VHH binders against q9y6x5. Designs and how they scored, part 195

Target 1, 379 residues: q9y6x5
Amino acid sequence: LPPKLLLVSFDGFRADYLKNYEFPHLQNFIKEGVLVEHVKNVFITKTFPNHYSIVTGLYEESHGIVANSMYDAVTKKHFSDSNDKDPFWWNEAVPIWVTNQLQENRSSAAAMWPGTDVPIHDTISSYFMNYNSSVSFEERLNNITMWLNNSNPPVTFATLYWEEPDASGHKYGPEDKENMSRVLKKIDDLIGDLVQRLKMLGLWENLNVIITSDHGMTQCSQDRLINLDSCIDHSYYTLIDLSPVAAILPKINRTEVYNKLKNCSPHMNVYLKEDIPNRFYYQHNDRIQPIILVADEGWTIVLNESSQKLGDHGYDNSLPSMHPFLAAHGPAFHKGYKHSTINIVDIYPMMCHILGLKPHPNNGTFGHTKCLLVDQWCI
Key: E = the ipSAE of ESMFold2; O = the ipSAE of OpenDDE; V2 = 0.75 times the mean of E and O plus 0.25 times the DockQ between their complexes.

## First folded at step 8 (VHH)

Design wb12 (framework vhh_5j56_2; at its last look DockQ between E and O 0.09; V2 from the best seeds 0.00; counts 0 for: pae E 4.9 > 2, placed apart)
Fold by ESMFold2, look of step 8:
Structure wb12 (fold): chain B 379 residues (1-379), chain A 127 residues (1-127)
Amino acid sequence: as target 1 above (379 residues)
Amino acid sequence: QVQLVESGGGLVQPGGSLRLSCVASGFTFSGSDYYAIGWFRQAPGKEREGLSSISGSSGGYTSYSDSVKGRFTISRDNAKNTVYLQMNSLKPEDTAVYYCAAGRYIRGSDYYSYDYWGQGTQVTVSS
């Protein structure tokens, strides 16, 4: 009887929302399972890179999804949130659903996790939904639970992605208590629905469930803008990605572009690729552009003086505002255990252990998650 | 194809009321926080100003600009795929062309983008 795992992401769920808002259903899930209060994610703290880091155990430079917007100079290909289906972008790593379904007559199922509707190494998730943000959580959950319960070969790994609270975090900002309370209450209700559905279908006792997120959210303001047009003419560079980490492809001498940008704002760090801090693990991939600009927390890089967002993410991964949480429940996990922190890349080797899969080479450390698991000695 | 059609504009005296409608087609609005319909206005010589928005969820998450908060109310009818703006206590400075716009969140987006716009309806507040 192979072990089963459901991996759930609520996009943009900042770790401290757990302290600042009420989550009766999520708290009950945690009380019967485990909590990791802070997950240190990878730089840059964006959606596509961090979701792929969870399922590969790799830093962004190693798995090749280095931003939500990318350019490859050799092939002249572009990647964006609306142009993400080319396997070229995803093939620098092997995500867990590929490894899972190629082993021992197993299947994988997916409801909209980034990459699951792409054939990676000529392998696409056995059951999947094409990405469509208009599909309700209920429909995503219905498909996932149907596949978990009624598939041959059996689905042993499933994943489910939901766009909130990220969408509302961008729209209102994390400090808007009134709006964020309503949004987060709805998310807690969805978690309650998830648990109740698993119980009704007889899956709850034997299914391992991880509820996590890719990043947090910080407050933005029209008073905190960095206007690139004030420092450099558009004609000197191609803009690959803008904020809060801008990716700059020089059209003229790289040093000249760097010199025009280096004193543009005291609230922005300008790095030549070789000077990007080692702690970011963000240097050794051709998709990382020759110059990056990293805004301070809560600052927005713009080409003019307007911005439509009140919340954002993508900043330095040392910032607590960028960190998500992880909660888990199931036969592999302790009951009522809280852990302070892990690295987001540690989730992959833990999931491989739970599923009995041999992990591909990765940056995670299994020892960091041992205390969550009943079959491991913690101390 | 997405279409938005405004109606309900006109001439009104200061202190009066109007109700604007925005009918959406080719766009599934209800049942998701990922859709938003917003009301905007543009007076001659001014920037376009965001006034209010409502999400497609059954609970309807709303927001209001400071300039209209307490006087304007946004609401929706999911069966008709329609959003309303009830405008009370109208002032001469509310004179503008009023637009509705549809926004959609996609994973990996940094913000809601209002990419589909109606043609606008004129509101004139004058004695």
Scores: ipSAE 0.121, ipTM 0.588, lowest interface PAE 4.9, mean pLDDT 90
Fold by OpenDDE, look of step 8:
Structure wb12 (fold): chain B 379 residues (1-379), chain A 127 residues (1-127)
Amino acid sequence: as target 1 above (379 residues)
Amino acid sequence: QVQLVESGGGLVQPGGSLRLSCVASGFTFSGSDYYAIGWFRQAPGKEREGLSSISGSSGGYTSYSDSVKGRFTISRDNAKNTVYLQMNSLKPEDTAVYYCAAGRYIRGSDYYSYDYWGQGTQVTVSS
């Protein structure tokens, strides 16, 4: 039987949650599998970009999903969470479910993973759910597992996405122990449901399962605000994305806009596009605007008035608060093995290996995940 | 760029009524529940409080705080890209600067994150 892989994302699951809270079901999952304690995600540390990096192995500048909100100056198109269905935005890369789908005797399935309800390179998963936040985890899980179990051609790659604990992190802030404890317990229970469902269907022993996330969450405060209106008139630029990484499209001379912003706050770095630090791999794409503003951890960029967010993400990808984790279980993975860190782009070549797929050119390093795999020599 | 402009504030007697308007430019909130416009107020020495919100979908979701429920009504005109707050039975304690804000729905919760704000309009309720 061809290898099967289920990729699960719990949005905004900060890595250190595992150290600070109890996860009986997830810990059992880890005990019988592998854990990567910290995954260094891609900059910017946002949902759409990082989810696409997981399934492409590419930095954001390469796969073209450079933010949750984007603007293309040539086509004058806009991308957002509510406007993400145009293949134009996704076609700069080939995600793994497309690669898998194009193989003989294989099909892909998806439950609300970013980009999975869009025909990319004229290919869409044989089975997918249109994104709807109101659909329960249970329903998503039921569909995914049904497809994994009863599809022809067989589903060999599937994705499952859930919006928590991100939504709650934004609402309560990650430092709210009372509310976040409740939320994280629910997440653990969902993991329990996942495992139970797989066992009930007889999939557990033969299915490779990766549980991961796209980013973490940092605490925000009304005392840590950067008001752009104090530095520059709003008529001088178009805001494409706001916080914590603002994308600025100047309406006047770029240099003038830059000069007005460069000293706006000691808690914000201002970059011309060509001066964006190389370590971000966030320069070589036309969808990146001429000026970006990067707030320090926990600071919020605002216009006029304060944001109501108590938690946020999107900051420097070197910050531990931005890092998710990765856990995995199945015949491809060792049992009881823990690894300190990998890059999020490393997941793609690993998944390709597991599935026997030839990877597209990517930024991942297969060597970083070898120790997780039973068929590899761990050097 | 997203701009919100409030109008309609002023001085009114207790028990009176006002209708506030919020005109949005550079932002289309109609067509999806992903977006919402909310009304807030801030009285001197007090924290800003949320009053009401309306989502962008046809028959959009509306919410009200307990403090204004039954007295205030939020509505929208898509053609004008304008949201209204009809305030009836006004009380002295309703005196504040009123703000409208544009927000995005946070997935998995009933929470809208408001990122864009108007300049506010003063409402004074006094005899």
Scores: ipSAE 0.051, ipTM 0.375, lowest interface PAE 4.3, mean pLDDT 93
ESMFold2 (binder alone), look of step 8: mean pLDDT 81; pTM 0.819

Design wb2 (framework vhh_5j56_2; at its last look DockQ between E and O 0.01; V2 from the best seeds 0.00; counts 0 for: pae E 24.0 > 2, placed apart)
Fold by OpenDDE, look of step 8:
Structure wb2 (fold): chain B 379 residues (1-379), chain A 127 residues (1-127)
Amino acid sequence: as target 1 above (379 residues)
Amino acid sequence: QVQLVESGGGLVQPGGSLRLSCVASGFTFSGSDYYAIGWFRQAPGKEREGLSSISGSSGGYTSYSDSVKGRFTISRDNAKNTVYLQMNSLKPEDTAVYYCAAGEYVRGSDYYTYDYWGQGTQVTVSS
């Protein structure tokens, strides 16, 4: 039987939640599989970019999804969560579900993973759900498992996406133990439902399952605000993205805009595009604006408006609060093995290996995940 | 105007077989996975349920519900613009009105939206 892989994302699941809260179902999942305690995600640490990095193995500058909000100056197109369906934005890379589906006797399925409802390189997943936040996890799970079990050609790769605990993290802040405990318990219960469903269908023993996330969450406060209007008139630039990484398109001379912003706050780094630190791998794409502002952890960039968010993400990808985890179970994975860290781009070559796919050129390192796999030598 | 016409229903004994046909007119589903023909059934007092679907692409992506998997087979004849449902090992619980529907993926929908329906054909499984 061809190998099968289900990739599951719980948006905004911060890695240290595993240490601070109880997850009976997830812990059982980990006990019978593997855990990577910290996954270093890509900069910026936002939903669309990181989800696409998982399935392409590329840094954001390479796959072209560089933010949740983007602007292309040549075509004058805009990208946002409400306007994400144009293949123009996705076609700079080939995600794994496309590669998989182009193989003989294989198909892909998706439940609301970013980009899966868009024809990329003229290929769309054979089975997919259009994004709708109102659709329950249960319904998403039911569709995915049905497709995994009852499709021809067989679904060999599937993705499942859920918006929590990100939404609640934004609302309550990650330090709200009362509310976050409730939310995280629900997440654990959903994992229980997933496992139970797979067992009921007879998929559990033969299906490889990865449970991961795109980023963490840091605590924000009304006491930690950076007001751009105090530093520069809004008529001098167009705001493409705001916080915690602002993308600035100058309407006047770029140098003048930069000079007005460079000393705006001691809690914000201001970069010309060419001066963006190399470690971010966030420079070589036309969709990155001429100036970016990067707020320090827990600081919020605002205009003359107060932020209602008590938690946020998108900060420096070296910050532990931005890091998700990865757990996996199935024939390809060891049992009871824990690993310290990998890069989020390392997931792609691993998934390709599991599925027997030739990977496209990517930024991942297969060697970083060898210890997770039963068929590999772990040095 | 899109029209779907089902045929092939009737009375059959348990363990028997039937082949349903769905002829589509005014609708071309071949050549694209954005289009599909699906079979549905509705028993008295129960909700309509999906049974099987086939996409329009040459690859022929098919799906089955758990209730009919291994017993029912969906196929198509592009030259005749017809979709078939071969039903084997029929059971009394398979008694229902069977419908074919033409579906297209529509933005804002969860998946395929079936906008065109046949009038249905009665299938009765009884000793």
Scores: ipSAE 0.006, ipTM 0.211, lowest interface PAE 10.0, mean pLDDT 93
Fold by ESMFold2, look of step 8:
Structure wb2 (fold): chain B 379 residues (1-379), chain A 127 residues (1-127)
Amino acid sequence: as target 1 above (379 residues)
Amino acid sequence: QVQLVESGGGLVQPGGSLRLSCVASGFTFSGSDYYAIGWFRQAPGKEREGLSSISGSSGGYTSYSDSVKGRFTISRDNAKNTVYLQMNSLKPEDTAVYYCAAGEYVRGSDYYTYDYWGQGTQVTVSS
């Protein structure tokens, strides 16, 4: 029997929610498995880049999904949350579900993980759902478990994506205790349902399950706005992405645009592409625009004075508010072990190990995760 | 195709000794540090625990967990593709199923990926 893995993401699940809110079902999952308390994600700390980093083990500059909104000057192509189907954007890397299903007697299944409804290198997940946010968690879970039980060749790698607590985090902000308590209780109930469904179907004992997230969430405010129109006429540039990391394509001399922006706000760093800090690993891709603006934590870049956003993410990946957690359970994992931190790119080589796959070249370090695994010599 | 077979388990009194053997086939263990053989154990209701390992070169690496250091000794016979675990001063807490596993070195790292496992041999330390 080949090893099986289910990778689950709850979008925008900030690591310290585990300390600040009650999760009886998730805590029971952790008690019988492992916890990584903080996962250091990749910059920009946005949904599409970080989900692709999990499944490729690559920094954004290497896998090519460098933001939720992108522009390619050579092909004149645009990428957005609602326009993400062109394989052109995804083909700079090979995600784990592609490698998995190219093995003999194996297939992959996906319930809405970013990229799984795209034919990457002419290969789409063997079983998948087209993205539709209206589809319930229960339906996503039922499809995944059906595929895990009833597929030939068997599904050995499956993914499951859910939009919360990210959507509510944007709407209410992470400091809204009343609303976030309600939202996070619903998430914990879904985790309970997931475990019970797996037990009912006889999958629980032999399936490895990872529950993680792509990023956290920080509080925003109407008194923390950076008004870009106050600093530069929007006719001087094309705006590719806005907040909290703006991507600026100059229409005039790049140095002139930079000079108009450099003193716009003390709460925003302005970088020429060549000056982006090396620790971001965010420089060596043509999709990264010539100028980026990086807002301080909790600050919002706007074109006008209004913003309805109460929570956001995308900030510097050194910020604890941007970090998710990782929990795992299954035959590959220790029981009751806690680990302080890993890098999000480390998840890919760990998953490849569990599945018996040869990883593609990547930025992860297997040694960072080997103490989570029962088959590894950690001393 | 890679096969590992443990032997030498059994019942022993506290303070006694036992020698386990792990016979490997389907790959060349000796001659480089690319491969390692490790010993692991799992008691009922507990997690699998790493005990000791040895890499394939003549001057290769050996390691021991703190729980067995000074009591257990790993060794090998390259002509037989066999690794041994000499277990001395056995305690009731050493009661478990003992496994050997073969691993490949992951380049640029200090670890081995143990992909091939034996079926295990029972060791019971009891009066």
Scores: ipSAE 0.000, ipTM 0.115, lowest interface PAE 24.0, mean pLDDT 89
ESMFold2 (binder alone), look of step 8: mean pLDDT 81; pTM 0.817

Design wb3 (framework vhh_5j56_2; at its last look DockQ between E and O 0.59; V2 from the best seeds 0.00; counts 0 for: pae E 4.7 > 2)
Fold by ESMFold2, look of step 8:
Structure wb3 (fold): chain B 379 residues (1-379), chain A 127 residues (1-127)
Amino acid sequence: as target 1 above (379 residues)
Amino acid sequence: QVQLVESGGGLVQPGGSLRLSCVASGFTFSGSDYYAIGWFRQAPGKEREGLSSISGSSEGYTSYSDSVKGRFTISRDNAKNTVYLQMNSLKPEDTAVYYCAAGEYIRGSDYYTYDYWGQGTQVTVSS
C-alpha cells in the first residue's frame, strides 16, 4: 500500500499557544507522534507566502508568492487574497501535490489549501474544493476522507486548510485570553474530531498526518500606529501592500520617495530592495517592490489615524510571535519525540521523503527533520 | 451593494439611555462566524474608537471595549438584518458620532476588515 500523507494547516496558530492553553486532543496526538516546538517561517510572515513555502520548500523570492498582495508592472496584473486564481502568480514553483499526482497510480486531494484550486503548470489538484470560507471543517474533512478512501488512482497526498485561529487572532488579538481560549478549545475539538473520523474510517493506522501552521500572531494597539500620510503625499507612490510590511512602488524618483520615508518613524525600517537584509531571503524577485517598509512588532502602518487591527502578523520572521508549530503522527514518525526548531522550508523535503517523491530544487534541509522519522539515523 | 444605516442618536442627559440601530442591506449577516458588525465612535479631534462587535454565528459572539463594557450591550435581529447598540449610563465623554460597520474574514486577510461603513448618527450627552 503506497505511503499516504495528510497535511493540515490551522492558520495563525502561534507556537506558544500550546504552552498557554489546554489542548487535550492535540496533546494526545503529539504524545503518540512528534512535535516541533517552533517552526521558523519565511519573511514576510503572511498566509499565502508561507503556505506555498511549505509545499515547495522555497523562500518567497524563489517561489514568487511574495505577499498576500502583489503587483506586476509589466502585465498590470494584481494578486490579492480575493484575486488569487491566475496561474501566472503560482507558476514559478511546482508544489508537492502537482509532483505527487504526476506519478503513476497516484492522485492528490485538497480542501482549500492556498493554490490547490489553481491549475499550476496546467495541473490542478486531482480532487479539490474551490475556496469558500463558509464551508465547515466537518465538510472539508468529509471530502478529504471520501477522496482518501474512494479514488482511483488512490489519493496519496491530501491537504486541508482551516482559517482559525488566524481569523479570531486578528479579531480579538492574541492577548484576549477569554475569546482566544474559546477559539482554541474549538480548534482542539476539531482535532479530536479529525482523529476520531480517521479511526472510524480505518485510515488512522496507515496515514501520516502533519498538523502545522503558517505563522503566529502579535497584539496590535491604537497606540502603535505609523501614519504614512504624515511623511509623504500618497500621490508620489503606488501602495501595493500596507501593513506590517508595506510595498511601495514610486511614481517619482525612487531616491526622493526613500528620503521622504526613511525618517517617518523610529518603529519602521525602510529598505531599498537591494538593501533588504540577506537573512530575509527576500530580494531576488521582480514582484518585490523597489521600497519596502517593515514595521516593528505590534506596530501598524496606516494611511490615516484609524486602525481596525487587534492582532496581526507579517513581521520579521525572527520573532517568536510569528512562529507556528508542527506536530505529526503516523507510521513514518517516531512516537513521543520532541524537537526544538526547524525551518518551514524543511517540511517540503521531509514530505517528499515520506511519499517517495524526488524533490524539486529547494531551500529545505532534509537533515533538519531526519530525527522525526523512524527510517532515519538520528545520532 | 452593501449598505449600513444608523439611527437612534440624539441628545440625552448624563445617566440616560439610547438605543442605536444599524440596518444592513446587500448581504446576509447570519450564519457565519466570519461575518461581523461592529459599532465605532469618533469624537471631534479624536481617533475613531471601536466599541463592540457581534458575529454572524448562531451563538452571536460579542466583544466589548473596556471603555463601554458593562454599560453598552450589542444585539441583533437577523429577521430585520439589524444590529443594535443599547447605551446605558451615558456620560458626557460618550458624546461622539457613532458608526456601524460590517466586515468579513477570508483566507489571507490581515484581520477582519470592516469595509462597509454607515454615515453615522450623532450622540450628545449633556446636561
Scores: ipSAE 0.128, ipTM 0.580, lowest interface PAE 4.7, mean pLDDT 90
Fold by OpenDDE, look of step 8:
Structure wb3 (fold): chain B 379 residues (1-379), chain A 127 residues (1-127)
Amino acid sequence: as target 1 above (379 residues)
Amino acid sequence: QVQLVESGGGLVQPGGSLRLSCVASGFTFSGSDYYAIGWFRQAPGKEREGLSSISGSSEGYTSYSDSVKGRFTISRDNAKNTVYLQMNSLKPEDTAVYYCAAGEYIRGSDYYTYDYWGQGTQVTVSS
């Protein structure tokens, strides 16, 4: 039987939540599998970009999903959470579910993972759910597990997405112990439900399961605001994305716009596109705007508006608060093994290996995950 | 089709109380954790301010801004599809137009998007 893999994402699950809160179900999952304590995600540390990096192994500049909000100057198209269905935005890369499904006697399934409800390279998952935040985790889980169990050709790769603890992190802030304890307990219970469902269906021993996240969450405050309107007139630029990484499309000379912004705040770095630090791998794509503003951790870029968020993400991907975790269980993985860190792009070649797929060119390093796998040598 | 209608505003003395109501039509408030109804206010010359929200979840999770915490209480009646804001210990600074809004958390938005707004109700706190 071909190997099977379920990839699960809990949006905005900061890595250190595992140290600061109790997760009996997740800990049990880890005990029987592997844990990567910190996953260095890609810049910018946002939902759509990082989820696509997980399944492509590419930096954002390479797979073309460079933000949750994008603008293409040539086609004048916009990308956003409410407008993400155009294959134009996704076709610069080939996600793993497409690669998998194009194989003989295999199919892919998806429950609301970013991009899975879009035909990419004229291929859409055989089984998928259109994104709907109102659909419960239980329903998503039931569909995914049903497809994993009963499909022909068999589903050999599946994705499952859940919006928490990101939503609550934004609302309450990650430092709210009372509310976040409640939220994270619910997440742990959902993991319990997942494991129980897999056991009930007889999938648990043979299914490889990865539980991960796209980014963390940092605490924000009304005392840490950067007001762009104090630095530049709104008529001089178009805002493509705002905080904590603003994407600026100048309406006047770029240099003039840059000069007005470069000293706007000591808590914000301003980059011309060509001057974006190499370590971000965030330069070589036309969808990256001419100027980007990067706020310091915990600072919020605003216009003449107040922020309603107490937590946010999207900051420098070297910040620990932005890092998620990865846990895995199944026949491909060791039991009771913990690893300190990997890059989020490393997940793709690992998944390809597990599934016996030839990976597309990617930025991941398979060597970084060898210690997690039973069939590999680890020095 | 979604409509929100606020009521209950008026003139009140400092220290007084008001109860605002927000009736939703064309929208089922209960049944999803990612739906919420929030109360906002806007005073003349000031930006709109979020005050309180209540989730559509069965648990009915609530939140409050620091400016109203301890004084205001949000609640809901599912049968009436109505959300309430009980405002106690009102101050002159609470004078504003109060709005209710229906919002949804959407993947990739990173916040609750309030797509539906009421017309607002005036609250004036004055001696």
Scores: ipSAE 0.396, ipTM 0.721, lowest interface PAE 1.3, mean pLDDT 94
ESMFold2 (binder alone), look of step 8: mean pLDDT 81; pTM 0.820

